# VH-VL binders against Type III pantothenate kinase (coaX): the designs that were tried, part 1

No score or structure here was measured in a lab: all are predicted.

Target 1, 235 residues: Type III pantothenate kinase (coaX), of Pseudoalteromonas translucida (q3ijv0)
Amino acid sequence: MKLLIDVGNTSLKAKLWQNEQVQACDLNNLPWHAITHVIYACVGRSELLNAILAQAAFNSISCFEAKVTKTLGGLTCAYEHFNNLGIDRWLALIASFTLYPNKACIVVDAGTATTIDVLNCDGQHLGGWILPGLDLMTRSLTQNTQRVFDDENTPFTNQLGINTPNGLKNGALVATIGAINQAKPYLNDKNTQIIFAGGYGSLLQQQFKESIFDPMLVIKGLNYWYELDENSNKL
Positions, changes and structure headers below are counted from each chain's first letter, unless a header gives other numbers; antibody chains are not in Kabat numbers.
F, E and O are the ipSAE of ESMFold2-Fast, ESMFold2 and OpenDDE, as the mean of both directions, binder to target and target to binder. V2 is 0.75 times the mean of E and O plus 0.25 times the DockQ between their complexes.
[cut] stands for letters that were removed.
The coordinates of atoms that the task and the answers printed are left out; those that the model quotes come from them. Centres of patches stay.

## First folded at step 1 (VH-VL)

Design co1 (framework fv_cosibelimab; at its last look DockQ between E and O 0.01; V2 from the best seeds 0.00; counts 0 for: pae E 13.9 > 2, placed apart)
Fold by OpenDDE, look of step 2:
Structure co1 (fold): chain C 235 residues (1-235), chain A 121 residues (1-121), chain B 112 residues (1-112)
Amino acid sequence: as target 1 above (235 residues)
Amino acid sequence: EVQLVQSGAEVKKPGSSVKVSCKASGGTFSSYAISWVRQAPGQGLEWMGVIIPIFGTANYAQKFQGRVTITADESTSTAYMELSSLRSEDTAVYYCARDYYDSSGYYLDYWGQGTLVTVSS
Amino acid sequence: NFMLTQPHSVSESPGKTVTISCTRSSGSIASNYVQWYQQRPGSAPTTVIYEDNQRPSGVPDRFSGSIDSSSNSASLTISGLKTEDEADYYCQSYDSSNHYVVFGGGTKLTVL
């Protein structure tokens, strides 16, 4: 059993990996005796991570920090300075690469920011985009304009807005959809898999036929990173 | 600012036990380990043990194994060190310290003011 | 298990540079980070160096740490020595085999 930890800017997410599945866990009640590895990624800082790592050490559990590299197995990062790529994006790519072998992928992580990454069928990351997340898009207008107002009860829909709140939210949605669609021409593969993650991943996924929503994509990426890294070190 | 405030000086008889408290403020108590370090008069620092409050796990130096108990109360952000079967050699200033742990181990970033424990017949 | 050995005492005049060594008895000094603590008379220790060469906030840049793998030792260097630097200094590391915090014996620095 592996403990997978994603340290974000505002939160720490921890999951257990067992039998090729992600399992929920309680940090206050972790099966430390059954945990063989801790794999973690740090986008942000968390004091809690220190305690976890200390506890792992007490139990003689090896801890591995996921890092962005130029290559990992068959995967290649598009960034010349690969260290500048966010680890979350890299983990999402790793997961996509692993889960959908020999398929081109468009990987979308929709949270505070919406990231779009393109992966060809050969495992080459072609690059991507960083957008403001849906909430940030709407908030940016409501905070900076006197005439634009939002309603918390107004949903994001792919329809023309007939009032200001609809126009605002729907605008954010279709802009994001448009950005995702702009990724398609970079891939000459009709069998492109679009993969969504993040808080708004499910919402966006509904706009794309044959797409997949995986809320645990980044977490899965941690496990797959470790597996690929381990294999690379053995060679 | 993180502060560790320890309980007051103790005078104990040989064979008795002492329990020293260390209350933390200004930070997240549960996220950091707490070490106990003592210093006999005119001597160096001696590590006794450590606790990770959030998990309640403690590790003790071999020298003190079986005689020291380190506990923590998250609700009060307080760590405790109890030393039993006291001897004259246990006369020392006892410090609690907050530990930062990284991949290479612990370092102590904040210290309590110390608690003098005197063991005398 | 390993021990950290420090000189018992060092002395130097104000304005000069002093170096305090900390030698690990077994295993590589580079295997774990070394920290340095300052303890003034009648006071609790304070951290002056962590992770071999990092300074906490408030610690002047006159303090620096280094590692020498060839001698399996760490060093605390204090440049521009001041009277206020007179204190005991302790090195500290971590033993991964037993998860112990290990202190050096301490060095008394006297400013002449």
Scores: ipSAE 0.643, ipTM 0.838, lowest interface PAE 0.8, mean pLDDT 95
Fold by ESMFold2-Fast, scan of step 1:
Structure co1 (fold): chain C 235 residues (1-235), chain A 121 residues (1-121), chain B 112 residues (1-112)
Amino acid sequence: as target 1 above (235 residues)
Amino acid sequence: EVQLVQSGAEVKKPGSSVKVSCKASGGTFSSYAISWVRQAPGQGLEWMGVIIPIFGTANYAQKFQGRVTITADESTSTAYMELSSLRSEDTAVYYCARDYYDSSGYYLDYWGQGTLVTVSS
Amino acid sequence: NFMLTQPHSVSESPGKTVTISCTRSSGSIASNYVQWYQQRPGSAPTTVIYEDNQRPSGVPDRFSGSIDSSSNSASLTISGLKTEDEADYYCQSYDSSNHYVVFGGGTKLTVL
């Protein structure tokens, strides 16, 4: 099996991959004897990641860092300087390309930031947008405006707000929905698949008919990155 | 600004044990492995073993198995190497070194100043 | 288990270029990264090259590393030799099969 690790700015997420399935991982009880590869992505340095990589080396387990490239298999990055595309966005694109072959995709990762990426049916990444996440949108207004306040019990909905907490929460959601809808014209494709990931991915998925929520999209991208990268398979 | 500071020189009798310390500062101790390497007078570098502090996992060169124990205390950012059943041929400078693991392998990026252990009657 | 073999000594005049080889006895030299350490008399070793050909901050570009898979060797090359380059140089790799750090026997570089 493979150990898949995604290190972001706030957390380290680790999962096991076996027979095309993501499985729960206990970092204190890793099955080192069954792990053959460690595939990871990191933003910045992680003390825990470095310890895991050292332990993997002790057990003769090959480790591979996922990197953004101009092309990977049939997938092409849109960025003029591909190294400037965030690794999590690249991994989500890789997973989407692999799981939904020959489909145009709009890939949305709704976390601390919300990212929207557009992928055509031929594997051409067309670009994307970075927005504040839903919580950051609401916090920016409550922190910078004395008259705007939040109620933690107020849900995000797409309805018109008729009080300040409703207006604040629903405005953030409606802005995000609008951005996603604005991506659709770039594909001009009747068979476009919208795929949501991230903490608010499920909430956003409810706003779009026939869309998919996959909380493991980025993690799956680590596995598929490894399988598509011939250099990693050779080592 | 990473620095490894080792304990002072020791003189030991044959058959005794020695425990050398290595305190890390200026970096994150648990994110790296710590190797121990010795050098007898006029001779080359000889690897003894390594510890991964966060897991408490140690590995030893075959020559030293049964005589060497490497431990780490993350709370004090200190690694220890204990060598038992000392003989005159164990007279050497003992170094700790940080194993930086990034991508495809280890390298010893920072070294302690060394601890001279002299074994004589 | 494998061994790393270096020449025991090398000498050259200031301003010249010297190359020190490190040959792996079994398995590919390219299978694991090679590091190079400099040790002056009475001092701890310091890293001059890591991951085959990378220089730590503060190491002059006169120091370079390379790998030659056809001869199964790594090389440390020092150009524009200075008297302060006089030292023992050690290559080091890693044996993934037993998790051993492996050092070469060391090369004494004499300048002038």
Scores: ipSAE 0.005, ipTM 0.518, lowest interface PAE 10.5, mean pLDDT 87
Fold by ESMFold2, look of step 2:
Structure co1 (fold): chain C 235 residues (1-235), chain A 121 residues (1-121), chain B 112 residues (1-112)
Amino acid sequence: as target 1 above (235 residues)
Amino acid sequence: EVQLVQSGAEVKKPGSSVKVSCKASGGTFSSYAISWVRQAPGQGLEWMGVIIPIFGTANYAQKFQGRVTITADESTSTAYMELSSLRSEDTAVYYCARDYYDSSGYYLDYWGQGTLVTVSS
Amino acid sequence: NFMLTQPHSVSESPGKTVTISCTRSSGSIASNYVQWYQQRPGSAPTTVIYEDNQRPSGVPDRFSGSIDSSSNSASLTISGLKTEDEADYYCQSYDSSNHYVVFGGGTKLTVL
């Protein structure tokens, strides 16, 4: 089995992979005797990740860090300087490409940041956008302006706001929906699949008919990255 | 503190309809999904459908498609479930439950007290 | 659609450990998060585990959740059983679109 680790800005997420399936894991009781590979991606520093990697080394388990490449299998990165693309975005593209072959995709990861990436049906990443996530949008204004207040109980809606918390929260949601809608003209494929991940992915997904929410998208991408990377390097 | 308070028990005849209310208080109503779940006597939980009140979007379990209508009234913070063409097998306790959403995930975190609907005669 | 199958009942003595299984009929149990609910007689359900293995605030750490892909199942484990744990327990998951909720059939836990 493989240990898959995604270290984001706010959390470390770890899962096991066996028999083409994602499994939950307990970081305090990892089954080191059954783990054959550790596959990880990291955005930032993590003492917990470093401890896990050290333990893997003590158990003679190979560790592989996912990296962005210009191409991987039939998938092509839009960025000229491909290492500037966030690894979590690349992994989401890999998962979308693998899970929805021959489909144009709009890939939205609604976490700490909201990222929107456009993938055509031929496997070409066309680029995308980075927005602050819904919570960050609201916090940036409450922390940096005098008269803008937030109420943690005020919902995100697509309506015009009639008080300050409504204006703040609804503006964040409307901006995010608008950005996703602006991605659609870059694809002329009627069979475009919109795929949501991240904690706010389910909220956003409800706004778009026929869209998919996949909370495991990035973790699946990490496994597929390893599988495609291994196959690309076999001689 | 979030509370979901449902309307009282009802006795209905076969072929009629019932509309159960679920009033949210002590928290945010509009952006959290409200699911409806029923439980026949001595049986397990059966999901019926869901609404996100601010969007007015409802999705229904296949079994209930065409017989159930789920709505929400934001001004009163109340969700409704209407089940039509009632049959004796629709006798159950009907629950509303709130989905929790944030940047990390989702799950059903608050349940109403339940509403007994009895279909007889 | 898929089904989540639980044993009808389980029993165990106070102080012991019990495990309640939840087996998914098609597709991977690990593809979406699994929740566990406790329902005492005459009461609405309450959440004891969410997102496979997370505990809500106020739930004792003797409740734990796990996923076993080899059997395509989730498990709720209750250690140090107390008489107050006697209840019905339901697992729950979502379909791939995350639009539909699926419940297991429920398990009656008896503490003898």
Scores: ipSAE 0.000, ipTM 0.482, lowest interface PAE 13.9, mean pLDDT 84
ESMFold2 (binder alone), look of step 2: mean pLDDT 88; pTM 0.906

Design co10 (framework fv_cosibelimab)
Fold by ESMFold2-Fast, scan of step 1:
Structure co10 (fold): chain C 235 residues (1-235), chain A 125 residues (1-125), chain B 112 residues (1-112)
Amino acid sequence: as target 1 above (235 residues)
Amino acid sequence: EVQLVQSGAEVKKPGSSVKVSCKASGGTFSNYAISWVRQAPGQGLEWMGVITPIFGTANYAQKFQGRVTITADESTSTAYMELSSLRSEDTAVYYCARGPDYYDESGYYPYFDYWGQGTLVTVSS
Amino acid sequence: NFMLTQPHSVSESPGKTVTISCTRSSGSIASNYVQWYQQRPGSAPTTVIYEDNQRPSGVPDRFSGSIDSSSNSASLTISGLKTEDEADYYCQSYDSSNYQVVFGGGTKLTVL
């Protein structure tokens, strides 16, 4: 099995991959005897990752850090300087390309930032947008204006706000929905699949008919990155 | 909600050892690092060490290396700090605190998010 | 293997702004996150700033943190100063090379 680790600025997520499935792992009891490879991506600091990598080395298990490339297994990055694309975005694109073959995709990762990436049915990444995540949008207004305030118990909805907390929360959601809808014309494809990941991915998925929420999208991307990367596929 | 509850005050003689406990409740004990920080009367905060229960590893401040031992019992959700060869200069309030630089499924916490109430250890003849 | 240096005390009137510095003796202040803790007499510390400039829930926006690489310092700024802000403030960072938590010496804030 593979151990898949995604380290962001605020979280470490670890899962096992076996028999084409993501499986939970117990960080207190990693099955080193059954793990053949550790595949990871990191954008943040992690002493926990360093400790896991040290344990892998002690058990003679190879570790691979996922990197952005210009092309990978039929997928092509839109960025002229591909290294400037965030690794989580690349992994989400890899997973989407692999899981939904020959389908145009709009890939949305709704975390601290919300990223929207457009992928055509031929595996060409067209580009994307980065906007503040829902929480950051609301916090920017409460921190920078005297008259706008938040209520932690107020939900995000797509309705017109009739009080300040509703206006704040719903405005953030509506702006995010609008950005996603604006991506659709770039594909002009009736079979476009919208795929959501991230902490607010489930909330956003509920706003779009026939869309998919996959909380493991980036983690699955680590597995497919390894399988598609020719330098990692030594038998 | 997470709480850290420490054992009561202790009075010890020079040359003896003290063992202070810190019982965690409200969260998954093994998922978080537990640090020990002391504060002598009128002085600043001084880090002593940390245990990462998930790996069974402890790291200690250089000043206390060889005198401090930090352990954890996951079955009782309790961390312990034992300080040996006590001196009068070891008179302090000893705090346990959750963190830092430990990651779990809910996030990376690079700061001490919860603190125990403190345990006064007095070393006198 | 570094020290964090804070002024021993600062004093200011209610309603004013105060800034407390935290200077790293070696290596870049930006190499590791800086946190700030507030300790009132007889109480355990509580976090007011984490990851350089983030506020925990319940901490008023009067508290802000910043990093200045040119002076190799972190700063805690408290605006609209209130009597209840009177406390000791500690900065804290991490020496990732030696796996050591490092605290500043603390700053006593007096509000009069």
Scores: ipSAE 0.000, ipTM 0.398, lowest interface PAE 17.1, mean pLDDT 84

Design co11 (framework fv_cosibelimab)
Fold by ESMFold2-Fast, scan of step 1:
Structure co11 (fold): chain C 235 residues (1-235), chain A 119 residues (1-119), chain B 112 residues (1-112)
Amino acid sequence: as target 1 above (235 residues)
Amino acid sequence: EVQLVQSGAEVKKPGSSVKVSCKASGGTFSSYAISWVRQAPGQGLEWMGVIIPYSGTANYAQKFQGRVTITADESTSTAYMELSSLRSEDTAVYYCARLDYDYVYFDYWGQGTLVTVSS
Amino acid sequence: NFMLTQPHSVSESPGKTVTISCTRSSGSIAYNYVQWYQQRPGSAPTTVIYEDNQRPSGVPDRFSGSIDSSSNSASLTISGLKTEDEADYYCQSYDSSNHWVVFGGGTKLTVL
């Protein structure tokens, strides 16, 4: 089985891949006898990741760091300087391209930041947008104005706000919905698949008919990156 | 090894407040949400609210809005739940539980804190 | 804005199979993961199923989870029932529109 590790800005997420399925793992009791490869992506430094990689080395297990490339299989990155595209966005695109072959996609990762990426049916990434995440949008206004305040009890909805907390929370959600809708004209494809990932992905998914929420999208991207990359699995 | 350790049992008077602590060890405290769930004698699990420590964002169940406050201190890896204006019906075991916010499941639970509200 | 409804109690003989349902009142059961927790008297709950059908390390494979979109329900199935399975079982999902964790009312499993 493969150990798949995604180190983001605030967390380390690890899963096992076996029999074409994502499986949970206990980081304090990893089955090293059954692990054949470690595939990871890392945005920042992680002492925990370094400890895991050291354990892999002790057990003579090969480790591979996922990187952004200009092309991978049939997928092409839109950025002129492809290294400037965040690795999590690249992995989400790889997973979307692999899971929904020959289908135009809008890929939304709703975490601390919300990223929106547009992928055409031929595997050409067209670009994307980076927005503050829902929590960051609300927090930016409460920190910078005395008249705008947040009530932690107020949910995100798409309705008109009739008080300040509702206006704040719902404004953040509506702005995000609007940005996603603005991506649609770039594809001009009635069969476009919208795919959501991240902590607010499920909330956003419910705003869009026939869209998909896949909380394992980036993790699945690690596995497919490894399978598609000639340098990691071919002589 | 992840462990959630809660403060000890408390006996409170009606109208007072109680503040229960939950100290996390192992893992990265700021990477996970902490929820509070209570259970009155013979009753089911009742979700009270959640806090995401890195952002300071808390959200509460409708029933507890205005009476509950959940906070976190990242420097001590400790989450707190304060319930005010206590009534006899607040007598319950209060649990903290770690929530993976991406997947919204509870992977670790505290041992529980019995709060008895009695005159 | 939804509720999860479970039967109040179920019972079955040792060695048999039992299924506990968890029905979502509005919105698709498939749009949010469903977890299942086991609680024995005097103990904190423990996870027996997470993410619809995944089993934590240490949970026997006679525990399984599934979802059925046609009935808008999740199910916990326990085969080869043992006396130690006697407990309260809770389903749980997430209301992404309100950011609320939602628990079912709980089911008392009696093994006779």
Scores: ipSAE 0.000, ipTM 0.410, lowest interface PAE 17.7, mean pLDDT 86

Design co3 (framework fv_cosibelimab)
Fold by ESMFold2-Fast, scan of step 1:
Structure co3 (fold): chain C 235 residues (1-235), chain A 121 residues (1-121), chain B 112 residues (1-112)
Amino acid sequence: as target 1 above (235 residues)
Amino acid sequence: EVQLVQSGAEVKKPGSSVKVSCKASGGTFSDYAISWVRQAPGQGLEWMGVIIPYFGTANYAQKFQGRVTITADESTSTAYMELSSLRSEDTAVYYCARGYEDSGYWYFDLWGQGTLVTVSS
Amino acid sequence: NFMLTQPHSVSESPGKTVTISCTRSSGSIDSNYVQWYQQRPGSAPTTVIYEDNQRPSGVPDRFSGSIDSSSNSASLTISGLKTEDEADYYCQSYDSSNHGVVFGGGTKLTVL
């Protein structure tokens, strides 16, 4: 069993990995007797993470921090300075590469920011874009424009807005849909798989036929990072 | 209905620059990308680059990087290809070609008539 | 990265069938769509096949495209050859690693 931990800007997500499956875990009752490795990624400070790592050390369990590298297995990072690619984007690419072998992928993580990454079928990451997330797009206009207002009960749709709240919400969604569509010509691959993760991933997935929503994509990336990293597989 | 109409033939000196235009007659570039493809006398087709006019995004073939600039003016539905530091080897017919966004910009469904650029001393 | 290789020339009699191959030097031919263009002397190219096997409106069904993964090649097949089919034919695909379009070297079809 592996313990997989993703520390983001606002929260810590932890899951167990066993037999190619993500399983829920109770941080107050971790099965240390069955855990063989702790794999983690962090973009911020976490006292909870530090406490978990201390418990792992007490139980003589090895801990590994996931890092971006230029290459990993058959996967190659597009960034000139690979260390500048966010770890969550790298993990999502690793998971996509592993789960959809030999398929071109457009990987979309729709959270506070929306990231779009393009991966060709040969494992070459081509690059990507960072956009404000849907909530940030709407918030930026309501906070910085006196004549634009939001109604919290207004849904995001792809239809033309005929009032200000609909125009605001739907504009954010349509801009995001447009950015994703703009990624397609970089591949020109008929078997391209679009994969969504993040809080708005399910909403965006509904806008793209035959696309996949995987809320555990980054967490799965932690497991596959460990499996693919040659140094992590040494005794 | 829509046609791509290119500017006329050019004769240029080595070291100079040439700017070829491509106008969408009877339509606009709203849903399209424009690629530039050249063909030297008796030779094959060679891709130079692409512009997506609505977004102002351009990408270039590595061979032409630093010498070619592709731009668009949405108000006149005209795309431009400028090639600098001209050499005799740049003598060719230059085509603009339209890629429809739904087909990923890489299928060319409409071609301009071509512009002959001759580079000679 | 990769090249698309076509035969320099091919010839056949009117009414017969001809096939022009387009072989990808590295990576799978199935990775990216293949298009085929026809160019008569003094004219701009025109599309006869797009996205491996699709025909634009106005292109007769005598023209067909196919992919053979085992030989890593695409093929353009023209049946019921007519003298007006005499032209240069170019295959074209996309190289995502170099962010660009790749053309084959072209095949001169002579109908005798």
Scores: ipSAE 0.000, ipTM 0.480, lowest interface PAE 13.5, mean pLDDT 87

Design co4 (framework fv_cosibelimab)
Fold by ESMFold2-Fast, scan of step 1:
Structure co4 (fold): chain C 235 residues (1-235), chain A 122 residues (1-122), chain B 112 residues (1-112)
Amino acid sequence: as target 1 above (235 residues)
Amino acid sequence: EVQLVQSGAEVKKPGSSVKVSCKASGGTFSSYAISWVRQAPGQGLEWMGVIIPIFDTANYAQKFQGRVTITADESTSTAYMELSSLRSEDTAVYYCARDLGYSYGEYYFDYWGQGTLVTVSS
Amino acid sequence: NFMLTQPHSVSESPGKTVTISCTRSSGSIASYYVQWYQQRPGSAPTTVIYEDNQRPSGVPDRFSGSIDSSSNSASLTISGLKTEDEADYYCQSYDSSNYQVVFGGGTKLTVL
């Protein structure tokens, strides 16, 4: 099985890939005897990732770091300087391209930041947007003004706020919904698939009919990146 | 060794509040979510909500919205569940549980606290 | 908004095989992973199956899980039944539309 690791700005997410499925991973009890490959992506330093990679090396297991490239198996990056595209966005695009072949997609990853990426049915990435995530939008206002306060018991809804916590939470959600809707005109395909990932992905998915929530989208991207990358398969 | 240890049993009057603690050990707090699940006497399991400590983000079951607050203190590796406006039907054993893999959508509870009995009576 | 329906009780003799079903009322059972928990009176639940069919370390291979899309159900199967298997069993999945964890009503297994 493959060990798949995604290290973001504030979290490390690890999963096992076996029999074409994502499986839960207990970092305190990794099955090194059954792991054949470690595929990872990282932003910045992670002592936990380094410890895992050291254990892989001790067990003579090959490790591969996912990187953004101009093209990968029919998928083409929109950025003129492709290295400037965040790796999690690239992985989400790879997973979307692989899972929904020949389909136009709007890929939304709602984490610390919310990213929106537009992919046409021919595998051409058209570009995207980076927004503050829902929590960052909320924290920014509560951190910088005494008249705006958060109540962690207040849900995100699409309704007009009737008090300050509602206005704060719902404003963040409505801004995010608006950004996603603005992506639609870039694709002239009525069968466009909207795919949500990230901590708030399920909440956003509720706002869009016939959309998909896949919390493992980036992790699946690590597996598909490995399968599609010529260098990783040239042993 | 992964372990979740909860605070002791409490007896409360209707209309009061209760705050139950769940102390994690074995390095779970920064990598995993903590959910709260209750069980009324002779009844099934009922999910109340979850907190992801690294993001300071909590989400609640609709039934408990407005009455429950889940918080975390990463410095002590302790999660808290506070339930207000207590009623007799809130009498239950309250469990905390670790959600493996730090994923909102997976909800696999691999380690459970021992449970805290909260009795609401006059 | 959906329910996970389990039989209220099942019983079987030691050494035999028992199967507990968990049927989803709307939406596909295969859309999200199903977990199974075992609970004895006075004890916290423990996981016997996670991610549809995976077994935690220490759980004997007599326990297995499966998904049947045609009946929109998950199943927990316990073979070589032992008296110590007598417990309540709960299935659990996820409702993405309401951002809510959903538990089945539970099944009391009696080993006669």
Scores: ipSAE 0.000, ipTM 0.447, lowest interface PAE 15.8, mean pLDDT 84

